# Ledger of designs, part 17: VH-VL binders against Defective in cullin neddylation protein 1 (DCN1)

Target 1, 240 residues: Defective in cullin neddylation protein 1 (DCN1), of Yarrowia lipolytica (q6c0b6)
Amino acid sequence: MVRSDWRAQEIRRVMTFTGSKEKTARDALEKFDWNVEVAIDHILNTPQVDLSGASKVFDKYRNADSDEIDLDGTIQYITDLGLSLEEPTVLAVAMTAGSPSVGTFTRKPFVEGWAAIGGDTLPAQQKLCRSFAESMTSLNADFQKIYKFTYGFLLQEGQRVLPQETAVDYWRLLLTGKYEHLDKWLSFVTEKYKRNISRDAWNMLYEFMLFQAKDPSLESYDEDGAWPSVIDEYVEFLKE
Below, E stands for the ipSAE of ESMFold2; O stands for the ipSAE of OpenDDE; V2 stands for 0.75 times the mean of E and O plus 0.25 times the DockQ between their complexes.

## First folded at step 6 (VH-VL; framework fv_ciduvectamig_arm2)

Design g3 (from f31 with heavy chain I105R T106V; at its last look DockQ between E and O 0.66; V2 from the best seeds 0.00; counts 0 for: pae E 3.6 > 2)
Fold by ESMFold2, look of step 6:
Structure g3 (fold): chain C 240 residues (1-240), chain A 125 residues (1-125), chain B 110 residues (1-110)
Amino acid sequence: as target 1 above (240 residues)
Amino acid sequence: QVQLQQSGPRLVRPSQTLSLTCAISGDSVSSNSAAWSWIRQSPSRGLEWLGRTYYRSKWYNDYAVSVKSRITVNPDTSRNQFTLQLNSVTPEDTALYYCARGPMRVFGGIYFDYWGQGTLVTVSS
Amino acid sequence: QSALTQPASVSGSPGQSITISCTGTSSDVGGYNYVSWYQQHPDKAPKVLLYEVSNRPSGVSSRFSGSKSGNTASLTISGLQAEDQADYHCSSYTSSSTYVFGGGTKLTVL
């Protein structure tokens, strides 16, 4: 029958010192085991990002009966961004907006993701998409992030390995015109390897593409044996 | 390699429910890379998209406004199929019914690459 | 009543190029680039020829091409062959019905 008011007191102390809302104060206290000083320090050192602009964009495309952008809303949204549904730039949008799967967006990742990079309006998002498209014209660090993101984005719940047919389709989408030897890699995968694609194999192909760009004859390959076995097998296939 | 095989009654009486099944081989009804639609064809209306189901962390449905109050499209993951139910049918629902796959490479699903064989359903007494 | 307008029929001789039009509104063909074209032979299901106005799926002949201007999309068949005799349907995405079709065009190869 004994009530505890100390939590309410600590919440009020955090609110008073920081100027935060009750939920913000309570969430910080719960996260840091009700250590008031740590909770206050966290709130004061957490950057404030205005989410209202990106939230308005989300509201334009959400399903009226839910708080999600479904497939219909996604089609309209991607169109308004000036993108084709089939172009690889859309994967950069999915990564930025934290899309949980193909064809959908949920509010929190969408709003936080866009706001973090200044996507506060549809025109701002359109401009950012043009930048995404430019960064995806060559093998570089920004494109590598999108390439690596794509593997997890395509996996179904409970899967640990990407189906080979899916991997082949997305390698064509992402790497056509960017990896000179793409057709040889795809031939190796479909004709000899003939297995589903692990995350390690997916990620290490990009590292190998960068290595091969610096050493086209592969003269320094196998020096230390740092590559996964699938890449060793591919290099042997290339000798044929 | 993807094949859609339709089944269901070819004659339905007015006011009853039209029920059709589409069995999928070479793909999964819960695929993250596809949406599954019903489309019908009649001389008076031509081709008409009716609705779809798709899985993206949960199941979603979209229905054409013309049939929204009467239609249900349901997946069955255990049998790898999806069904059409159209309630309160009239002779105007007489048509050749197709199921179709809408591939979704990134955020697509706006065209249909594989179609079932078609089922002519007649609504009459 | 079809949401997209196509000519009821067109004809051409072998070797010619022909064009089939598909006219909608600013809410479908004009507002979105999600126009598709389907070929349908008698007693067969439709087969996709083009999607997103001009993209050709693997296995579709390069004789089929597509374009759009304003509210009108066009399918062009070059080097017409007897096997091209079929019905042709256009379609477009629209937010109000998700997907709409044209009334179809019967192509006769003379």
Scores: ipSAE 0.419, ipTM 0.717, lowest interface PAE 3.6, mean pLDDT 88
Fold by OpenDDE, look of step 6:
Structure g3 (fold): chain C 240 residues (1-240), chain A 125 residues (1-125), chain B 110 residues (1-110)
Amino acid sequence: as target 1 above (240 residues)
Amino acid sequence: QVQLQQSGPRLVRPSQTLSLTCAISGDSVSSNSAAWSWIRQSPSRGLEWLGRTYYRSKWYNDYAVSVKSRITVNPDTSRNQFTLQLNSVTPEDTALYYCARGPMRVFGGIYFDYWGQGTLVTVSS
Amino acid sequence: QSALTQPASVSGSPGQSITISCTGTSSDVGGYNYVSWYQQHPDKAPKVLLYEVSNRPSGVSSRFSGSKSGNTASLTISGLQAEDQADYHCSSYTSSSTYVFGGGTKLTVL
């Protein structure tokens, strides 16, 4: 039995059992590595989200010649959301809508991402963006998610580490007003460290910011702890 | 540090094709956070954006209406460069040509932060 | 596309504040907050001063600030210095998915 035939059979099985559409069945099966039981359970226990609204929003900004939102479409989309391109909230939009790269969107993650949180219309999305903006004002769990997301979002294809210049720019964007010692960190990175930024370094900076807020003197800082070397070096830099 | 190095002929005859190359160092022509543009400057027209190329999962090109029918901007990933081709040139195309990086900080916002050294191209018989 | 409108020239004395205007349409300056300003010294390429109306890149003096009202963007240079003598260019994204520049302004420091 050709793999294609087997898959078709499994899809039909799920459809028969759940009464779902083929796309729903297929998506569930793909999501759960073609485990029919898990897929069925998922479909039965997950409310069917109407994707039509978000899809209409996507259609407004998609390229005429492709099923994607390109740079120009993105510019208009972000503008219509009431955001500026240099606003940190845009990263929340990128995360929510599953943007694959800066200035682009694809239909499926866009539609699914927005629909999942009630972004079925442009006004609804605008409202959500205001909420995103509020979450971006302080170091909180929501901001941390966006912060972590940002690293991977900025990586170019095949890149394992983020160029220092890019990291610095986005640290300014994300951490201005949230990290009291941002200027010291940036000085350290550009003048002392002078290396590209790893994911671990990026992520652990956030943890360190929280740590430093609780212990400004860094008396409890343990160099033998689970801190990356870049943070150790930074702490040394701060003691100078 | 990003550097742009331009090369190409400085004299082109009318009706011929103007061709310039911009070699990139310190960044990639296929960067997902940059666009690569050609801009020209003349006393009569000032600065004029001509076109750009950029990669976001696929290649995109945008051209100014004024030159759209005559212009091609092509990336070369193998050499990490991009080129300008302007067909059927006239004396009006005489200008100082710049290649530039249009970085995208957060989504499609572009400004030109790095420029080539400029190439004066004269269209004359 | 027609160039954005800038004054041909402006002048000021050291220490003074000057403003350069950049007027477009609802399809460019008025439609988007994607206005950039560039400084250009003789025989040099333009250098970005401001982007997105008022954002200052690293290394750019705080003496440079920007604003926008309606279809007009403005660059203000405070505490004018001799080194500020240069050409200044505004630019904007357009609804036609293009980029447009102003005609440029020559600033003379007296």
Scores: ipSAE 0.083, ipTM 0.645, lowest interface PAE 2.9, mean pLDDT 90
ESMFold2 (binder alone), look of step 6: mean pLDDT 91; pTM 0.934

Design g4 (from f31 with heavy chain S33T, light chain N55K; at its last look DockQ between E and O 0.33; V2 from the best seeds 0.00; counts 0 for: pae E 4.1 > 2)
Fold by OpenDDE, look of step 6:
Order: structure tokens, then sequence, then C-alpha cells
Structure g4 (fold): chain C 240 residues (1-240), chain A 125 residues (1-125), chain B 110 residues (1-110)
């Protein structure tokens, strides 16, 4: 039996047992390495999300010649959401909708991402964006997710580190009003550190911000701790 | 630091093709956070955006309606540059041509932060 | 697309505040908050002063501020200095997925 025939049979089995559509059955089987029992259990225990609403929203902004939202579509989309391109909330949108790159969206992650959280209509998405905006007002768990997401989102293909200029721009975007010492950090990065920014550096800055908030004098800071060298250098800079 | 260096002929005859090149340093023509544009300036028309190229998993091009039928903006990843071709030029195309980077902060703050030195192109018989 | 409308020239004395207007349509200035302003000295390329109506890039003086009402954006320069003498250009994103510039304004510091 050719592998293709076997797979078709398994899909049919899952469909028969669960009453699900072929795509749903296939996706579940693929997700669980073609374990029929696990796939069936997953389908039966997971609410089926209607993707049609979010898909309609996608269709409004997609390029006429391709099944993707391009820069112009994104501009209009973000505008219709009531957001500015320079608003940090747009990064939450990017994360939610699975944006592959700045100013673009593809159908599957867009539709699945929004549908998963009830973003089936533009008004629903607008409402969610307001919620995102609220989460962006302080250093909290939700914001941290967006913050971490942002680094990878900005990396170019083949890049391992983020250009300093880009990092600085987005630190300004993300951390203004949230980090009291942002200007000092940026000064350190641009005037002293003068290197591109690693993921570790990016992520650990967030941890450091939390640390510094608890210990403003940095008396408990341990250079022998698990801090990256850039943070150690920054602490030294602060003591000067 | 990002730098844009322009090159190309400064004199073009009517009906010929205007060709300019913009070499990029300090950034990539395939940047995920930038667009690369051509803008021209003349006393009669002021600043005029002509077109752009940018990479977001694939290449995109946008052109101004006024020149859409005659313009091509092409990236060259191997040389980290992008070019302007404007066909069938007339004296009205005489202008100071700039290449510029249009950075995209958070989905594309649409402004031009880095400019080439400019190239005065004269269309004359 | 028609250029955005700017006054051809404005003048002011050192220390004064001046305002430059940029009038468009509902398809550009009025439709989006993506207005940018550029300063251009003689024989130099334009330099961005403001983006998104009122935001300043790093290194731009706080003397430069921007606002928008309806289809008109405004650049205000406070504490006018001799070095501010230059041409100023507004720009906006358009509904046609293009960028449009104003005609430019020549600022003379008296």
Amino acid sequence: as target 1 above (240 residues)
Amino acid sequence: QVQLQQSGPRLVRPSQTLSLTCAISGDSVSSNTAAWSWIRQSPSRGLEWLGRTYYRSKWYNDYAVSVKSRITVNPDTSRNQFTLQLNSVTPEDTALYYCARGPMITFGGIYFDYWGQGTLVTVSS
Amino acid sequence: QSALTQPASVSGSPGQSITISCTGTSSDVGGYNYVSWYQQHPDKAPKVLLYEVSKRPSGVSSRFSGSKSGNTASLTISGLQAEDQADYHCSSYTSSSTYVFGGGTKLTVL
C-alpha cells in the first residue's frame, strides 16, 4: 500500500469517527504524527473554530493578484483597526495574526490567529486591539511576549543579530514610558556598546528592567550571575 | 551608518531611457524593515515620489501613476543596490533625482530617513 | 496626483514662532495620519523633521512640532533660528498607495 493510500485511509477513518471535514482530519493527523487515536481525541475535545469570518476580513485587504496582504493592504488594515503604524499595539497584531514580516500577512496564520481569540470580524478585531493596547501599558507577561516576539520579527533572513539602529528604534517604540532609564540604556548602546544586538541581549534587557525596578540601586546585582556581558557592561556604565 | 551613493548619466536625450543606480551601504536592499524609493525634484513640480522596491518574503514594486507606464525600479541583491529606469524621457523629466530609504518602523513608518546625494539629470537634444 | 498645497514662502524673526500649512484631501492628509515634514538646505537632500504628523526622529530639535486638523497639517517652528532658513516640504501617504509631496515652502529668517 503506497504511503499515500495509507494516509487517505487514515484520514477517512478520522472523518468517519469524528464527523470532521477532511482538512480538519488531515491537520490533526499531521499534528500528531498520524496517530489516529490521538487525532480523534484531539478533534473531539477541541472546539472547531469557524474561520470564515476572519477569512473575509483577510479578503478585504489582500492583494488582488496574490493571496497575501502586502504593505499597502497592511497600511489600510492597520488604519481600519484604528491603529497607527507607529503604535506598539501593531506588534501585538503582528504576533496574533502571525505576520511573517513587517507590513505583510498571509491567510492561514492571519485567519487562525484571529479566529482563535474571537477576531472573526473587523469590529471584533478592533475591540481586541484595544485590549492589546491596554496590555502594552506596563511591563507584564503579555507585553513580554510581544517584546520577545518583536526581535525575531525584525530579523532579516540569515541575520543572527539585530542591527543596532533597528533595536534602538524599537526600544523607543516599546519601552518609552515603561522603562525609566531608557535614555541611559540607549545612550549606552549607541555610545559605549556600539554593537549589534543579540537575542539574548534583547531578552535579558527585559529581565534586567524588572530587576532594576525591584532594586533600583542595583546593590544585589551579581556580575557573576547569568547576565549577558552587555548587561554587565551597562551596569558598569550606570555606576560611572 | 546607512549611506546611499548614486551613479548614472546626467544627460539623456529625448525618447531615450534614463538610468540611475543607488548603491546601499550599512543596510540591505532586501531589508525587512525598509523600502527603497526614487524621488525627483524640480523647480516646477517640487518633490515627486516616483516609485519603490522592497522585500517582504518576496519583492514588491510600487510606482507613481504619473510615471507608471515608463518606470522600472529593480533591486540588485548581489551588489546591494537598486536602479531606476525611466523610458521615453522628455524635457519634463529633467530633475534632480534622489534615491532614498523609506524605513518601516512597526509596520512602516512612512518617511524617508536616508537620501542619496542626488543626480541632476537633464533631458536635452 | 496633485501636490499638497503649501505656502510658497514664510518669514520670521529670530525667536519667533512660525507655522507652515500643508493642505491635502481626504485621500491623503485627511485620510491618514502619515504626514511627514522635511527640511532642505540649499544643495542638500531633504532631512526628515517629523513623521506621523507630530513625531520627531532622533536628533530633531523639540522646536519642531506638528499637528493636523481635517485635511491640513501644520509644522510649527518655535524659537526661530538663523539655521532654520531652508525649504520645508510636507508629505503624505495616499489612498492610491503612493506618496505625495507639497510644493515646498521657503522659510526666510529675517
Scores: ipSAE 0.275, ipTM 0.699, lowest interface PAE 2.3, mean pLDDT 91
Fold by ESMFold2, look of step 6:
Structure g4 (fold): chain C 240 residues (1-240), chain A 125 residues (1-125), chain B 110 residues (1-110)
Amino acid sequence: as target 1 above (240 residues)
Amino acid sequence: QVQLQQSGPRLVRPSQTLSLTCAISGDSVSSNTAAWSWIRQSPSRGLEWLGRTYYRSKWYNDYAVSVKSRITVNPDTSRNQFTLQLNSVTPEDTALYYCARGPMITFGGIYFDYWGQGTLVTVSS
Amino acid sequence: QSALTQPASVSGSPGQSITISCTGTSSDVGGYNYVSWYQQHPDKAPKVLLYEVSKRPSGVSSRFSGSKSGNTASLTISGLQAEDQADYHCSSYTSSSTYVFGGGTKLTVL
């Protein structure tokens, strides 16, 4: 009869010190050759979130061969979330779940992203999507994160800047009903600026939209007040 | 204004390859926000989606099961057009052929907002 | 045979409302919200009226509306007008990145 009680006791010590579950404590001890102090340090520096619920949601939509949610799986998933295919809230889902590109989700970012905000079931994710949609009704800090995320999300391999036509389409998607001067901005981009869109130009439009909402006549606009040249050019275009 | 202009032969003999071209104005065949489809219409089958091409980091094609073994849809970026090649045609391929654009802002090609004028192709010996 | 079932014809008088049905399966109309409707006048290409079941593109009259229940989508035309006389086609996304159409419905305005 053989007992390994010292290992069980070491697992208990790690659990007590860290507040972790037995599996987490055992896995860390096994990973670090049963060095209790190293295992504890590892657990304390890797916050534990229960990933099993979000992982089960991922399993419903994945392509079994690739272990990714491909375009067809993404369409099914977006439908089941209660979202329209072409609504801006889909970008909040993409950001939350760490989607690498349109039409794809990979397991680790998906599971970790949803689990971090309590998206442990499809119904929980549906409820969170309603909150995303509500927070995206106006220009605010939460919407700004989604707006900024979108630039990198749209870049294809080999692109250093976003093609103007892609930027125009996504500005319409994101900003319709949220920036009353959107048509003027798009006219400026297509008629005067006529360049592909840098990340800085993309990001600074949002800052300018917030400024313009507070000062619609632009009376306090200062051309040397740290605005990038693209915004100075836009302001000049508005005066024409 | 997006416009689609079709060209190609109107009479094709059985076993030959049906070849049609769709020239694009007001948009790019390599657009990241559009997919380019061929759709045909006949009295016996109504409207039938045949296939598409689109660019997302690389070129993709999707084809209807009914024609997958015989169809090729190719983009031509230098001429801003796309083509339909349908091999080994039979009289059942007699139809009015359309090219069409499907918006693809997020997940594309679900509906078709711009259509070509149509080309009636007869397959007869 | 068409993948989606539509009535071959419907008729109505000016000012009335009519509804055209489009019936599929749980793998298309019932499983997704990606039904679209097209109007086709004689010798013309189809023109999109609705997408995603009920959304209208810019320039399409609010007299055209759409809905679905289970495996059946519906196009409703209110305030029927003579120019509404045309063929109407439904379509749906299916699994495996393919698209199917209904057989078409001829609307006669009496």
Scores: ipSAE 0.256, ipTM 0.652, lowest interface PAE 4.1, mean pLDDT 88
ESMFold2 (binder alone), look of step 6: mean pLDDT 91; pTM 0.936

Design g5 (from f31 with heavy chain T106A; at its last look DockQ between E and O 0.56; V2 from the best seeds 0.00; counts 0 for: pae E 4.2 > 2)
Fold by ESMFold2, look of step 6:
Structure g5 (fold): chain C 240 residues (1-240), chain A 125 residues (1-125), chain B 110 residues (1-110)
Amino acid sequence: as target 1 above (240 residues)
Amino acid sequence: QVQLQQSGPRLVRPSQTLSLTCAISGDSVSSNSAAWSWIRQSPSRGLEWLGRTYYRSKWYNDYAVSVKSRITVNPDTSRNQFTLQLNSVTPEDTALYYCARGPMIAFGGIYFDYWGQGTLVTVSS
Amino acid sequence: QSALTQPASVSGSPGQSITISCTGTSSDVGGYNYVSWYQQHPDKAPKVLLYEVSNRPSGVSSRFSGSKSGNTASLTISGLQAEDQADYHCSSYTSSSTYVFGGGTKLTVL
């Protein structure tokens, strides 16, 4: 009504109805071809997550020139979270913050990932890390997500399988104290299997660990079942 | 087991380039579980970290301020080795040079667990 | 990046305990738990004894222990033996993404 730009008026109407910021209102209107009713419905039914807190945390640790958290920034950040650089909880942080690779964080995944679970400040992130550590004390569904995430996180560009040496290191990191037969598994991999580790082999070990926990004698293990050949070979190794 | 074997000339003239090679066995220079450093030792200055290279989706280098204008550390994935190049050397660069691995499990890598045998390099006219 | 301060020499008799200090600043030893210790015999490369202040890698005797307080880290060698005669170096991460070393300590077993 003050200006001849009717788009500004539509933006104000969306802001008034929804309580949203101007950018949110404009983005929704642009997404839905400036249909006010559809834009309002979208905003009201889509969670609005404030990213500013997590963004401030990212700013503290970023390299000013690249807008990435590099290795030095990662060391400082993990230390400030109260974590050791070699404890498994750091992989939960990597998953939450969408880290593309060891020792690196980029802004968008970091900010969106933390904001989505209420990690809006460093103290909030510290508290969430304690919860992550608690959930990682046993073989459960939440820990399985972190375990599965780790495979893709460790793959380098152009690789389709993990080097065995890397897989062994991270099995020790993730599974020490959680899988009673870890030493036998690692011996099998290094002494008999001697191959790089596929994603399926990585993932199916977790399923086997859950199965073995329910059936320690492996009485119901089906050699013709849906287990990959690496697990069949491991079961035979266990009988030695 | 990881082993680091060094090679390179032991005598270099002032203003020339010092070049050393560290061959890796039992690990990969592009491992996401390691960073690869050069460290030197002299009677007057003790141990001195010079720089490193490591691979995390791309290659990174970090260099000590004292040498950053003259140093290059390069990986060679085809030969599984990494090299030190130090340009414009002076007698102050006379030292016993080591290559070393810094393990990088999860986000670690803050110590040196395997060292090369050392190469004593003398810079003299 | 700043050097870490160690005593130039220490001595002890077999069976005794000795402690070697490593003093830095709040930007290295004081600010992080990433102190390591290395043993170096004559004409040999350094060998890591401890990392992250007190962690002992495989094959290192439990006679070696580490601690820190404020800006000072300490290596303690208990039950001193003749083969412990060597140079000892501390190292730390610094906030500038650099590794710094102490000046080294020559341990003489009397």
Scores: ipSAE 0.306, ipTM 0.671, lowest interface PAE 4.2, mean pLDDT 88
Fold by OpenDDE, look of step 6:
Structure g5 (fold): chain C 240 residues (1-240), chain A 125 residues (1-125), chain B 110 residues (1-110)
Amino acid sequence: as target 1 above (240 residues)
Amino acid sequence: QVQLQQSGPRLVRPSQTLSLTCAISGDSVSSNSAAWSWIRQSPSRGLEWLGRTYYRSKWYNDYAVSVKSRITVNPDTSRNQFTLQLNSVTPEDTALYYCARGPMIAFGGIYFDYWGQGTLVTVSS
Amino acid sequence: QSALTQPASVSGSPGQSITISCTGTSSDVGGYNYVSWYQQHPDKAPKVLLYEVSNRPSGVSSRFSGSKSGNTASLTISGLQAEDQADYHCSSYTSSSTYVFGGGTKLTVL
């Protein structure tokens, strides 16, 4: 039996048992390495999400010549969401919609991402954006996700570390009003540290901010702890 | 620090092609957080945006309507530079030409933070 | 792609506040919050002062502020200093996926 024939048969089998569409059956089978039983269980236990609404939204902003939203489309999209490009909320949108790069979107992650949380229409997405904005007002679990997401989102192809300038810009964007000592941190980074920013450094800054909030005097700070060297250096800087 | 260094001829004859190059240092022409633009300035027309190139998983180009039929902005990743070609020039194309970076914060990027030194290009017979 | 409208010139004395207007249309200034302002000294390239109407890049004095109402954006310079004497240009994103500049304003410090 040709591999293609076998796969077709398995797809039909899943469709028969679940009543699902071919695409749904195929996707599940692919996801679970063509294990029919697991695929069937997955489909039966996973609510089917209608992707058509979100797909229509995507179509409004996609490039005429490609199935992607480009920078101009993104600008219009963000504007229509009632957001400004300078707002941290746009990063939440990027994360939700699975943006592969700054100012671009692709259909599948866009549609799946929004549909998963009820963003089937532009008004629905606008409402969700308001919720995102609220989550951006303080250091919380939702914000942390966006914060962590942002690092990878900003990395250029082939880059392992974030340029310091970029990091500084986005720390200003993300942490203004949320971190009391932001200016000190930025001063440390630009005047003392003077290196590009690793993912670990980026992520651990968030942890440190939480730590510092609980222990402003940093009396319990342990240099022998699991803190990256950049944070150790920062603590030393703060003591000066 | 980002630096833009312009090069190219300063005198072009009518109907010929104006060609300029902008060499980038401190950043990449294929940056995911920047766009690279050409802007010209003249006493009569002020500042005028001409076009841009930028990379977001693929290359994009946008051009001003006023020059769209005559302009090409091309990136050169191997040399980390981008170029301007303006065809069929007339004396009206005489201007100080700048290359510039349009950085992006979040999804932003609609401003120019780094500029080349400028190149005065004169179109004359 | 008509240029944004700026006054040709403005003047003020040291210590005073001056405002430069930038008027566009609903397709540019009025349609987006992506207005930027640039300062240009003689024989120098423009330098960004404000972006997205009112945001200041690092190193830009707090004396520079921006606002927008309708189709008009404004740059305000408070505590005018001699070094502020320069040309000022506004810019905006347009619905045509382009950028448009104003005609420029010459600021003279008396």
Scores: ipSAE 0.222, ipTM 0.691, lowest interface PAE 3.0, mean pLDDT 90
ESMFold2 (binder alone), look of step 6: mean pLDDT 91; pTM 0.929

